Miniprotein binders against tRNA-splicing endonuclease (endA). Designs and how they scored, part 6

Target 1, 353 residues: tRNA-splicing endonuclease (endA), of Methanosarcina mazei (q8pzi1)
Amino acid sequence: MNLLKTQLKGDRVLAGKEAVAELYKTGYFGRPKDDGLELSLVEAAYLQSRGKLDIELEGKLLGFRAFFEQASLRQQNFELKYIVYKDLKERGYYVQPSAADFRVYPRGSHPGKSAAKIFVHVLSERQPLSVKLLQESVASAENVHKQFILAVVDEESDLTFYEIKSASPKGEMPEPFPAVKADATFLEDRVIAWDAEASGALYSRGFYGKMLDPERLQLSLVESLYLFSRGVIVVRDRKGKIFSFDEFVEKASEIEGSFLRKYSAYKALRDSGHVVKTGFKFGTHFRVYRKVESIEKIPHSEYLVNVIPEDYEFRLPVMSGAVRLANSVRKRMLFAVEKGEEVEYLDIGRVKM

## First folded at step 3 (miniprotein)

Design ha (from h1, 17 letters changed)
Fold by ESMFold2-Fast, scan of step 3:
Structure ha (fold): chain B 353 residues (1-353), chain A 87 residues (1-87)
Amino acid sequence: as target 1 above (353 residues)
Amino acid sequence: SPEAQKIERLAWRIAAKLFKALLKAQELGDPELAERVEALALEIAYLLEKIQRALESGDESLLKEAIEKLRELIKEVEDKLRQAKEG
């Protein structure tokens, strides 16, 4: 076996001209430069672990442990990136280290033949993830028609891969609301609509609320504000006084945390043609359906939706749990990012590499 | 609320481990283990939903009840995971 001599310099490992033939042309490790080969720290560590090269620092030979320690001082999150790099290499992928952690080529492709299809970002499960940074990374990948994968390393060095996509969900339910106003009352923490005909239409055709009995419909606060703002219901207090929009928002906000944020997302989903059911057993804000033809034959919902603010920082164990819970009930997990009047969506799902 | 945040983080960490076990059980064709792991994960999710609703509504009684039950369940799950690793 031909063991190549290389030199550690800064955040790179330098090899001579022979390494181009032995490492780059055979396995697409490194980048040819100035008649030699320039290796990233993760590539060098992987190749050293395979017995393919020796690494020297200022004339001194470094064993694997010594090099690994040097690399961890020279590159932020080197240990995590190495774990992910090694896993992808063992799966048979060609992998190019980059400023965005890794670019991954599918089996049968390499850097000189076709474009990378996957961008991989590496994080510890303990590391917070800004939704703004995540959206920027996803948008950058999508702009060049690439898949964005988040590789999460847990405390036991186990890897889980998540595909994250921007989403613009479209339903098939957009219908004009009936022009008739239903009378309703704001009770302790809910709204009750009293008119039997209007209640039946809202429930059976609009798929709003839950029938309390054959004549009365119970509505959630976000459903109620949506219908009120559309002129479909008139909401009164227990003494018969009609609420203004602002009065309703004030009272609802005292009862329900982040009410306006949830309302913005509810409104956006309804306006895009979905049936939206409030609350779910798994701690999500909404269950979302693209099309419902009849109350008797309600399909499985397509999405579970959690509403988050634009300055949200993901806690990765919570995100992972939410995604797995959605998968266990055969739904996709959407995070609705509230940005004032606009709502943007992130579709997060586990992927097998 | 700091107490609720701490137990929420611990519960999601345990749930993540359970879902990894569920996926492996499904891949190995072990339906009995898969059903057992799913039941525990669903119960944790249900209690986390109760905690969220209690925090949103300010229901102190519901919050205390949900936290106590979740604490008991987490201890039970950790004990079972430890026994499985030792056996």
Scores: ipSAE 0.000, ipTM 0.211, lowest interface PAE 11.9, mean pLDDT 79

Design hb (from h1, 19 letters changed)
Fold by ESMFold2-Fast, scan of step 3:
Structure hb (fold): chain B 353 residues (1-353), chain A 87 residues (1-87)
Amino acid sequence: as target 1 above (353 residues)
Amino acid sequence: SPEAQKIEALALEIAYKLEKALRKAKQLGDPELAERVERLAWRIAALLFKIELALESGDESLLKEAIEKLRELIKEVEDKLRQAKEG
């Protein structure tokens, strides 16, 4: 059993004709070129660690540590990419390395049999992730009918894989607005509707707010603006003055952080036929239901929704926490990206490879 | 469940107070306090979602446990918010 001799050049490792038979035809490592084989730095490190090849640089044989250090100088995030590559190989996947990410072949397939179906992007948990760049990457993968997976490496070199895809959630509620009108008052951080008949209809048919007593309804600020903008409620201050839309937005924005952004998402979800209940400002903004038939038998919510601006940068531990929370209660986590009057959704879930 | 509805309402009141505390921590440039406030809010959210899961599954033991833990956590949060105002 002789080790293959290879040469480190730039960001690749070059091997002779015998490597095509021993590495490519058996395991689809590298890329045949001319009469030889070109290996990526992560492939070469993996194969060297398994005793399959020797690597030389300028006539000097490199041990594993020396080669790993050279590779780290020659490729950004080499250490992270190596961790992910090794993990995927040990799981039995065929993997095609690239300059920025990996292409992964489905189980039971290989590069000679079918096209790669998965794009894997590698990040440290400490790197910020631009939502705009993430949306562009997801769209690019979806345009060619491939899955987009984020591989997050933590400080302990533990891996977590997330599948990220676009979503267009649709509800099944036929009437987002009950045909009632109510007078209401703006209080500290909420609105109270005073009309017993209208309050009952908003609660039992529209599933808005919570009953303060059998005749009066408490509404959140986003619910109140939604109903006010449709002429369902008239909102007054404590002195009896009626709010304009702009006056309501101004006051609500002083009380609730990112009020307009949350309102845009609330409105979009209600307009698409969902029942929307407020969640926690720090974990999730909303709980969302596709269909609710009766207040006596409210089903479990289908989605947890967190609203973020177009220029948002994910901190990966925060994203991980939100996804974990949704999974713990068997719900999907949607991130609603606010773009003026439009809202786009990213569905983020933890996956096992 | 009437008990679940009451505890959910109380949790929403506490979420509002935590939001005010978070905004104040950020205005004062205290990232450690902001992180602690965020963690408390997420713990409350997790217990509320366990209540939903228990109601869906009909698990009365899980429901009672989750309501009691949420009640304890709400009291802990109220005490911490009171201490912050007094310092």
Scores: ipSAE 0.000, ipTM 0.293, lowest interface PAE 11.2, mean pLDDT 81

Design hc (from h1, 14 letters changed)
Fold by ESMFold2-Fast, scan of step 3:
Structure hc (fold): chain B 353 residues (1-353), chain A 87 residues (1-87)
Amino acid sequence: as target 1 above (353 residues)
Amino acid sequence: SPEAQKIRLLAFRIAEKLLEALAKARQLGDPELAREVLKLAYEIAWLLLEIERALESGDESLLKEAIEKLRELIKEVEDKLRQAKEG
């Protein structure tokens, strides 16, 4: 067959009427416009590499290298986008360029059969990723019932794909907590509750803290503020003065970095029916359990949770490490985004295409 | 237990060293160093899972082995940080 002649113009490659029949109706490449076909630069490069078309610039035929160089000048991140596009095409996917980089059809489907189900955003491993922009992108995809995937290209041009979705975790622990009251003392970096009956109930029914002995329960600072705010414990200093909420926050914040942010996430998880444990100190703030029936038979935690501010910027190697950590211990990685008294969750996992 | 407290302190120290090493790798633009640090993070993740199981079972032998392995991993992270500071 004769190769289709096309023209490079701006950030597009323009083809005639014949290309609609040969490329669009057969393989869903490009977008019909006027009496011809408009191809993106990545589509044109791919089709040129497959021997399907010739590309001219001002009357001169461009070889693959010359076209690739021109495309790189005309589109930001062209090489990264081409690497991802080519990979997805070689896996047999139908792929359409979009404002979010790519729309991908599920395996065994195409544009004429169903809507695209996947939005793919392309990033260099070295590029910072704003949590705010990420949440906006995920929400946009979910509003149209599509999966959001990051395609991360490393320095060796290797690809890793991550699915990111919003989460609303819900536990199965009974609420409200039984009415108990305990006196407690703020000691150094922790709180000790002194009432044996209340301490036993908090530990065995609520799964709070750790028993130091049959009469004393050790509570973390976030656990303590949560129980204090619910009226379950009264917290005193070493001289017997009762803390106010604000006084407790001030003192705890001097001891523990990002205390209020961690407290907001702890409170949200507890209020949604989870058992929440601290003390997993490698890169995560909490381990979270959907349901715990007995202290003698504690299940594996479902989530690892990192609390981050809404202005956070991911460094992709750090994000990758956190996801690998959760996967290695058979848990999901949740990022709890603190927005004042509200907490929103992002579930990030590595996927195979 | 006293052994569990030692393990938590060591895990916290390793986490701090790993974050420092990743920050140094990023400042230097050294993807090889970053890759090595991430490999160490993976080993630590497996070790922490074994610690959880040892604490659940009360296996004091596994806890002692875990403390010893954590000390080894701290040394490896410190060696990577030294490499970053010299390069």
Scores: ipSAE 0.000, ipTM 0.151, lowest interface PAE 19.5, mean pLDDT 79

Design hd (from h1, 17 letters changed)
Fold by ESMFold2-Fast, scan of step 3:
Formats: C-alpha cells, structure tokens, sequence
Structure hd (fold): chain B 353 residues (1-353), chain A 87 residues (1-87)
C-alpha cells in the first residue's frame, strides 16, 4: 500500500479523506476539515518519522530533514514542541496541539471519549518565565478543571515536567500569637524582648524567635513587625523612643532587602494559622509548619516558601534547583506572589508523566 | 548576572546534596559527619540569602563580597564531598 500523500500549506499539513480513516479515527491525529484532515506541523513530522505519510511542497516531495527545516521556519519553537510531542506520544498519550502548546488525554482515554486532562506548556530552560503569565495560564487550566504542566527542555534536549497549581495553604494553629505584652528594643539588625514571662510564651507557645538566655528573646525583623502591629510588643530605639509602624518599616528596609514584601507573606502565613520560621538552612525565605504542638515536639515543616514580586520572571534553573531541594527534604515548594497587602501562592513540583 | 545565576544554581545543587548526605549520615550513626554537613548547609543557606538581599537592594559591593564567599565555600564543600566519596 502507498503512503498517504499530504501537502504543506502555511503552518498546517493537509491530507485527503483517506487520512481521516487511517489517522484520525485510528489514532486521533489532526482535525477533520472540508472532507480532509488538517495536521499540525508536529503531528505531520511525527507521522512522517513513523513512515505513515509523504509531505509535498509545491509538487516537491520533502524528506524528514527538509520538512523539519520548513516547519522550523513556519512555527516558533517548533524544535522544542516536537521534542515534547514525540516524548508524550512514545509514553502512550493522545496529544492534541493547542494555543497553550498541547492538550493531553489520560492513559486509556482519547479525544472522542472524554475531555483532555492536562495542558502542557513548552519552554527552553534558558527562557525567562513571567510569573504573571504563569498565574494566568494556571488559572485558565484550573477554571476548566485541568492540570497545568510545564515541560522544560534543557540544552541536552532532556525533558523535565513540572506541575504548577495555585495554593491556599491553611494552618491548624488556634492562635497566631499568645495574649501577652512585652517591651522590646531595636538593636543593630535585630529586636530583643526583655520580659521573661512574655518572651517565654512567645517562644514556647507562639514559636517566635530564639531565646538568647532564660530572660531574653531575639526576634527577626518580620516577626517583630508582626507582633508590634498586633500590640504584643512595643519596640523602642536605643534612646527609648517608641517606633511607629512606618518608622519600623523604614529602618528594617534599610537592613533587609525586600523587607515589606517578605513581611506581607510572613503576615499572611501567620494569619492563616501557620508557624513560620526562617528557611536559611534550605536556601529559602521561610519554612512553614501547618501545626506545632510544643517546642519539644517540632515536626518536619510542610512547605518551603520563596517570596517574589508579581512582576517576577522565573529563571528556570533556579526554579528547578528550589523544587529539587524541597523534594529532597520531603517538602512542597511554594512561591508566594506579593500583590500589595494580598499574597497568592504557586505550588510547583516535579512530576513524572 | 548570568554568572550570579550560575553560582546560585550550583549552590542550590550542593545544598541539596548536603541535605541528602545529612540524612545518610544520621542513618549510619555518624554524628560528627552529620554536624559538619549541617553547618556547611547552614553557611551556604545564609550566603544565598545574602546574595538575594544584595540583588534585591542593588548593592553591588555586597553582591561581589557574598558571591566571592559563596564561591570559596562551594569549593571547600566540593573538596570535602570528594574526600568522603573516596573513602
């Protein structure tokens, strides 16, 4: 039997009515149109590589290399999309090209049986990824109850898949802080609370700060502003003058980069019932606990958190490194996107297809 | 800069390896190795936050100092890990 004859036209490959029976009804390749079949460039390249069709351009038969070169000229990022498409097909998935790159059907399903389960977006590891566009893409997928997957192609053409979803983490701590009051002093780059009873309660019941000795508690700047804004501590300078909220923010911002942004995330996490501690030993801004019962029974934290501005552009190697670090210690990686007083979360994890 | 991003990626990869080594050392019952790995992971994490802070504030002097410290510490960690693998 002769191979199916097709014609390259624009960013599509056109086949006759026989291709509907041989490619679409059998394997769900392409889209039936005008008594024929319309194939995307990645589908046509895959099928050509499998010996299923011949592709002509203006009467000239194109070999695989010649067609691949034509497709690369006709579609941005064709090479990356082909690598991902071929990989998913070899894994046994039914895959349909879309505006978001690909729609993927679960194993044992196909386009005629159910809706697509997964949206896949393809990127080179070297391309920046806007968090704003990422959040919009994730929201679009979630609105239709689909999983959003990022397929990252590295310089060796290896693929890594990441699931990205919005998150609304809720903790189980009954109170964000104990009902105490303490006097505190801003010293150099830290705040020291002086009341032994209140310091003990903040440390042992609220899980704030670090005890310097039995009578003194050292608080981070974000912890201090949170407790100060709630009237739990009164913060004075070295001369005894009480800080206003704005004066504290000004001084803290001189010491700590993006202080107010980090504070917004810290506040949101504490207000939602979490215990929040520094992520220093994991290279993140915070490590977050859903529930802590006592200082003697501190569990493993559930989340690592990096705070980013809403105009942030992910550098994919940095994102990959952060996700791998979180996974290595059995934690989820959250990116807290600061939007003024509000914080939104992206949960990013590596997945195997 | 591209150099800073490359150094950060390498530092995160080393921190990941150190945290895994810490888990393995605890299983083997070697508290001295576990403490050394914990201290190095903490130092790397502090330098990563210092670099992030310098990048956010635009302090080029602080950024250069932090990157140089991280580069030195990364080399020390790589040397220690190589020695541990050898035997």
Amino acid sequence: as target 1 above (353 residues)
Amino acid sequence: SPEAQKILKLAYEIAWKLLRALREAKQLGDPELAERVRLLAFEIAELLLEIERALESGDESLLKEAIEKLRELIKEVEDKLRQAKEG
Scores: ipSAE 0.000, ipTM 0.165, lowest interface PAE 21.8, mean pLDDT 81

Design na (from n3 with Q8R D9L N12F H16E S19L Q20E H24R N28Y Q31A D32W T35L Q39R)
Fold by ESMFold2-Fast, scan of step 3:
Structure na (fold): chain B 353 residues (1-353), chain A 86 residues (1-86)
Amino acid sequence: as target 1 above (353 residues)
Amino acid sequence: STEAQKLRLLAFEIAEMALELGDRELAYRVAWLALKFHRAMQSGDTSLINQALDEIAQMATNLGNQDLASRVTELANQIRDALSKG
């Protein structure tokens, strides 16, 4: 008989000395303890499903269904964790329990050969995901040089993996030197710059706005505030009165939702050397380019950017939709987390394990 | 109303984005919602208008653009307020 007898106790399954040789030394299942082997509930369920062990509770033998039901009562999100564990094992990975659900070893490696390289966190698609907690988890993984992956299980038990990492994008664009300051007017929902030479320079060298004709440049509100704050343009109302920074922000905020938050991200991206275009076309706030050489030869953008507040909670279907949209147009999805005076970035992408 | 016209134009912009992304089914559904809203406004049936507004707001939310969803919701609320007053 090759079936090992084990005992369910608390949130663990305990096996005797023979299990160390048969399960731990061969497949790195469990943890050796006191001459025996201690298995997590997920490991025990997987091994039971493969006919490797019998599980008893207080002298009574448990079938797979009975054990699965007991495990579900003893461990939060056991069903979801089992789905993810089984999938990773069937892909050939060595997997160990951790505080972040699982630690995963690289393909062709095991616990005795190298360190785990991947932390996997398991979530239901219905579970809200705090951006603050997500950033803390990602930072913790990065501090020990490990990849952070979300494993999202939907209501049909379909599994999708997302890699999440901190980003500090750096562009290669030089700051333009304006030849002439542009005089500009705040109209209904936009800003028009009137000077042909300055407008041409802003468009062709800085890649700002859209030319309405050879002499007039239309600027978005975030572009306008950025250029105004740098002293590149002077913005007036229709009566010729010059706006202050605060007056501009007040009026723009009445027209455009989350204006200041979007402006903070726009400014951070421009200050780090990127070309930034308003990205409403793809349902995101911005399209971001690391390097643009000429207006006639604009490459595909590297990132689509959505700006979110520090207290944001992802609805996972919304996050998945945004990532899918970016991937469908061969771009990365970047979330810019606005933290008052600074902006931090999360790069989220779907991955194949 | 001007708000109703803005909402219809916004819905057609969403449909154009969906077409550009290759999602014809989403594009047709959004365009249908815009037409459904237009017809409801012409009929003067407040129930049909509210139904169409809810469907457009839900669609904007499902696209994952928070600013777009907020703009659609604000326009829908302005339209609902105008209907309740007169």
Scores: ipSAE 0.000, ipTM 0.123, lowest interface PAE 22.5, mean pLDDT 79

Design nb (from n3, 14 letters changed)
Fold by ESMFold2-Fast, scan of step 3:
Structure nb (fold): chain B 353 residues (1-353), chain A 86 residues (1-86)
Amino acid sequence: as target 1 above (353 residues)
Amino acid sequence: SKEAYELAWLALEIARMASQLGDHELAERVRLLAFKFAEAMLSGDTSLINQALDEIAQMATNLGNQDLASRVTELANQIRDALSKG
């Protein structure tokens, strides 16, 4: 076979009419335009590495190294995008470059048979990732019924894929709240409920807190505010003064950072029918159960949850660590994005392509 | 060099910002200058490289963003220093 002559122009590589038959109709490379074929820099580099074409710039023939260097100057993150493109091509996928980095066709399909089902966004492990931009990208993909995949390239050029999707978790806990009222005291860093009957019901039916003895229940600060807001407990300081909602938030915020944010997520999860416990042993804010029937037989939790603000920027090693930990204990990793009174969830999991 | 990649990407970022502000003519001119710089780097001709660096710095100044103009000038000086030492 003869090598195709192409020209590097701006951030694209231009080929003649013969390239449409040899590259587009056979392998779906490039985009037909003006009787010729327009290749992205990533496609051109891949095809050049396979001996399918020659690339010239102003009459000068470029070897692979020279072209790769030029492409890197003409496109931000070109090296990362090339690594991901090459990997997906070697796995047998049909891949088309797009404004959202790549769109990928499902296994056993191609551009002439069906629509792309996967959007892939490429970034370095060292790049911060805005949760706002991430949510917008995920929503955009979901609106057209496509999977959103994040391709993270580490310092050794190793590649990890993450699927990110919106979640609306729904639990199965019965709706009637225990009809109890308890007096409670805010101690230094915890709340204790003193009524034996109410404490027993909150623990064994609602799965709140930890029994210190048969008459006394220790509640976390988020549990306490939730129960207080529903009129189930009355919380007093050591002098017997009853807290208002705002006074409780102020006091709790002195003890732990981001208290109100964590409370918003706790409330949303409880209101949606879940049992919510501390995630401390997993290094997360919460562990979440879809259904718990008995205190004597508590199942494994389904989700680990970290609460983040809407202006949060992910550090990818931290995100990767959280996802790896959840996977190692066979749980899903949810990030609860706090938006004032509202909470939205991102479900992030490692995926094999 | 690392500085050359950073300057080229910064020029493309400047073009994107100009486009978002509605100045599509400025955006296209800056984009073409970024590509001209890439071509000059391939040739290794110090004169052509210096010409492209000066033009990119001038375009950054024309945007009226002094922070961006300063960043472009600093990177251009680092590139010139590297060429002198390499």
Scores: ipSAE 0.269, ipTM 0.760, lowest interface PAE 3.9, mean pLDDT 86

Design nc (from n3 with Q5L D9Y N12W H16L S19R N28L Q31F T35E H38L Q39E Q42R)
Fold by ESMFold2-Fast, scan of step 3:
Structure nc (fold): chain B 353 residues (1-353), chain A 86 residues (1-86)
Amino acid sequence: as target 1 above (353 residues)
Amino acid sequence: STEALKLQYLAWEIALMARQLGDHELALRVFDLAEKFLEAMRSGDTSLINQALDEIAQMATNLGNQDLASRVTELANQIRDALSKG
């Protein structure tokens, strides 16, 4: 039982030719280079902790603490990356450190058998996460057919893994609205439709709003603008004056924060064949159904949706809370990224490794 | 010593950028030069100090980041001025 002698150089630990046979060929640690083996700092720390190697710096032997302190100075977020690396290794994964963070082989595979299929990015729960950078990272992983996973480290060094993928949800509703026409009035913070037959069709076939009684339908502001923009309803103020599109938007925006952003997402989801309802009881903007056949048997909604601007920065506890809530009610969490009239979706879910 | 510490931070920034661009060999070389620079500063070897400063500045230039290259060059000049006084 002899330990391999290695040397710390920059952000790498260099080992001799014997390490290729003992670490790379057996466990796929490091990268063979110039008849030796080049180990990343996280690999070296893990192997040192398992009694596999000695690490020297300028002729001085480093204990685990001294090496860990040196590694922390040499690599951004080394502590977080080590926590994640050690966890994945203890779960039995083969892990390759990369320029981003980690490439991970699925269970039952290794570098000699197939290409890595999982890309892991490591973050502290306190670090803000730009949605633009997140979308770019997800697209990069998807372009090479890899799964993108966020590994979030909390203050207790507990790990939570999230799979993030782009989404293009498609519903199965045959029509976004029934071919009816109704007169409606803007009252306080809502719209009331007055035509009994049209109101009944909007409710029972289109799954819009809530019936106040057999002849009156209450519509949300986003539902109202959607139907108004399609000529299905005509919306008047209390004095009987018909709203223009811009007048409606102005009034709705006074009542409801980020109204136009929410409307963009509502419109996109309805146009793609979904039934869309308020997500208020779940703490989200919307709950979304792929197909509803009758008002008498409403299924469980498939998605919860939060609408965010393109310049949004996630606070990870908020993201975590939204995902946890969706999972607790057996739904998927979608973030609808508003880009003017266009909407892109991120599907975020917690995964077990 | 303050100038030496600032150069070490810039060397780490260069190494981080090289690593993000996938050039792990450049990152390794930058950290190696930063270590040699700190050792040369402790020993007072002006020849090794000047060599390390020139190589770090060249590496920053090669990454195409003009702001980083300018900051490295400015600190290298401050270190050279400090050395000429002692």
Scores: ipSAE 0.000, ipTM 0.130, lowest interface PAE 21.0, mean pLDDT 81

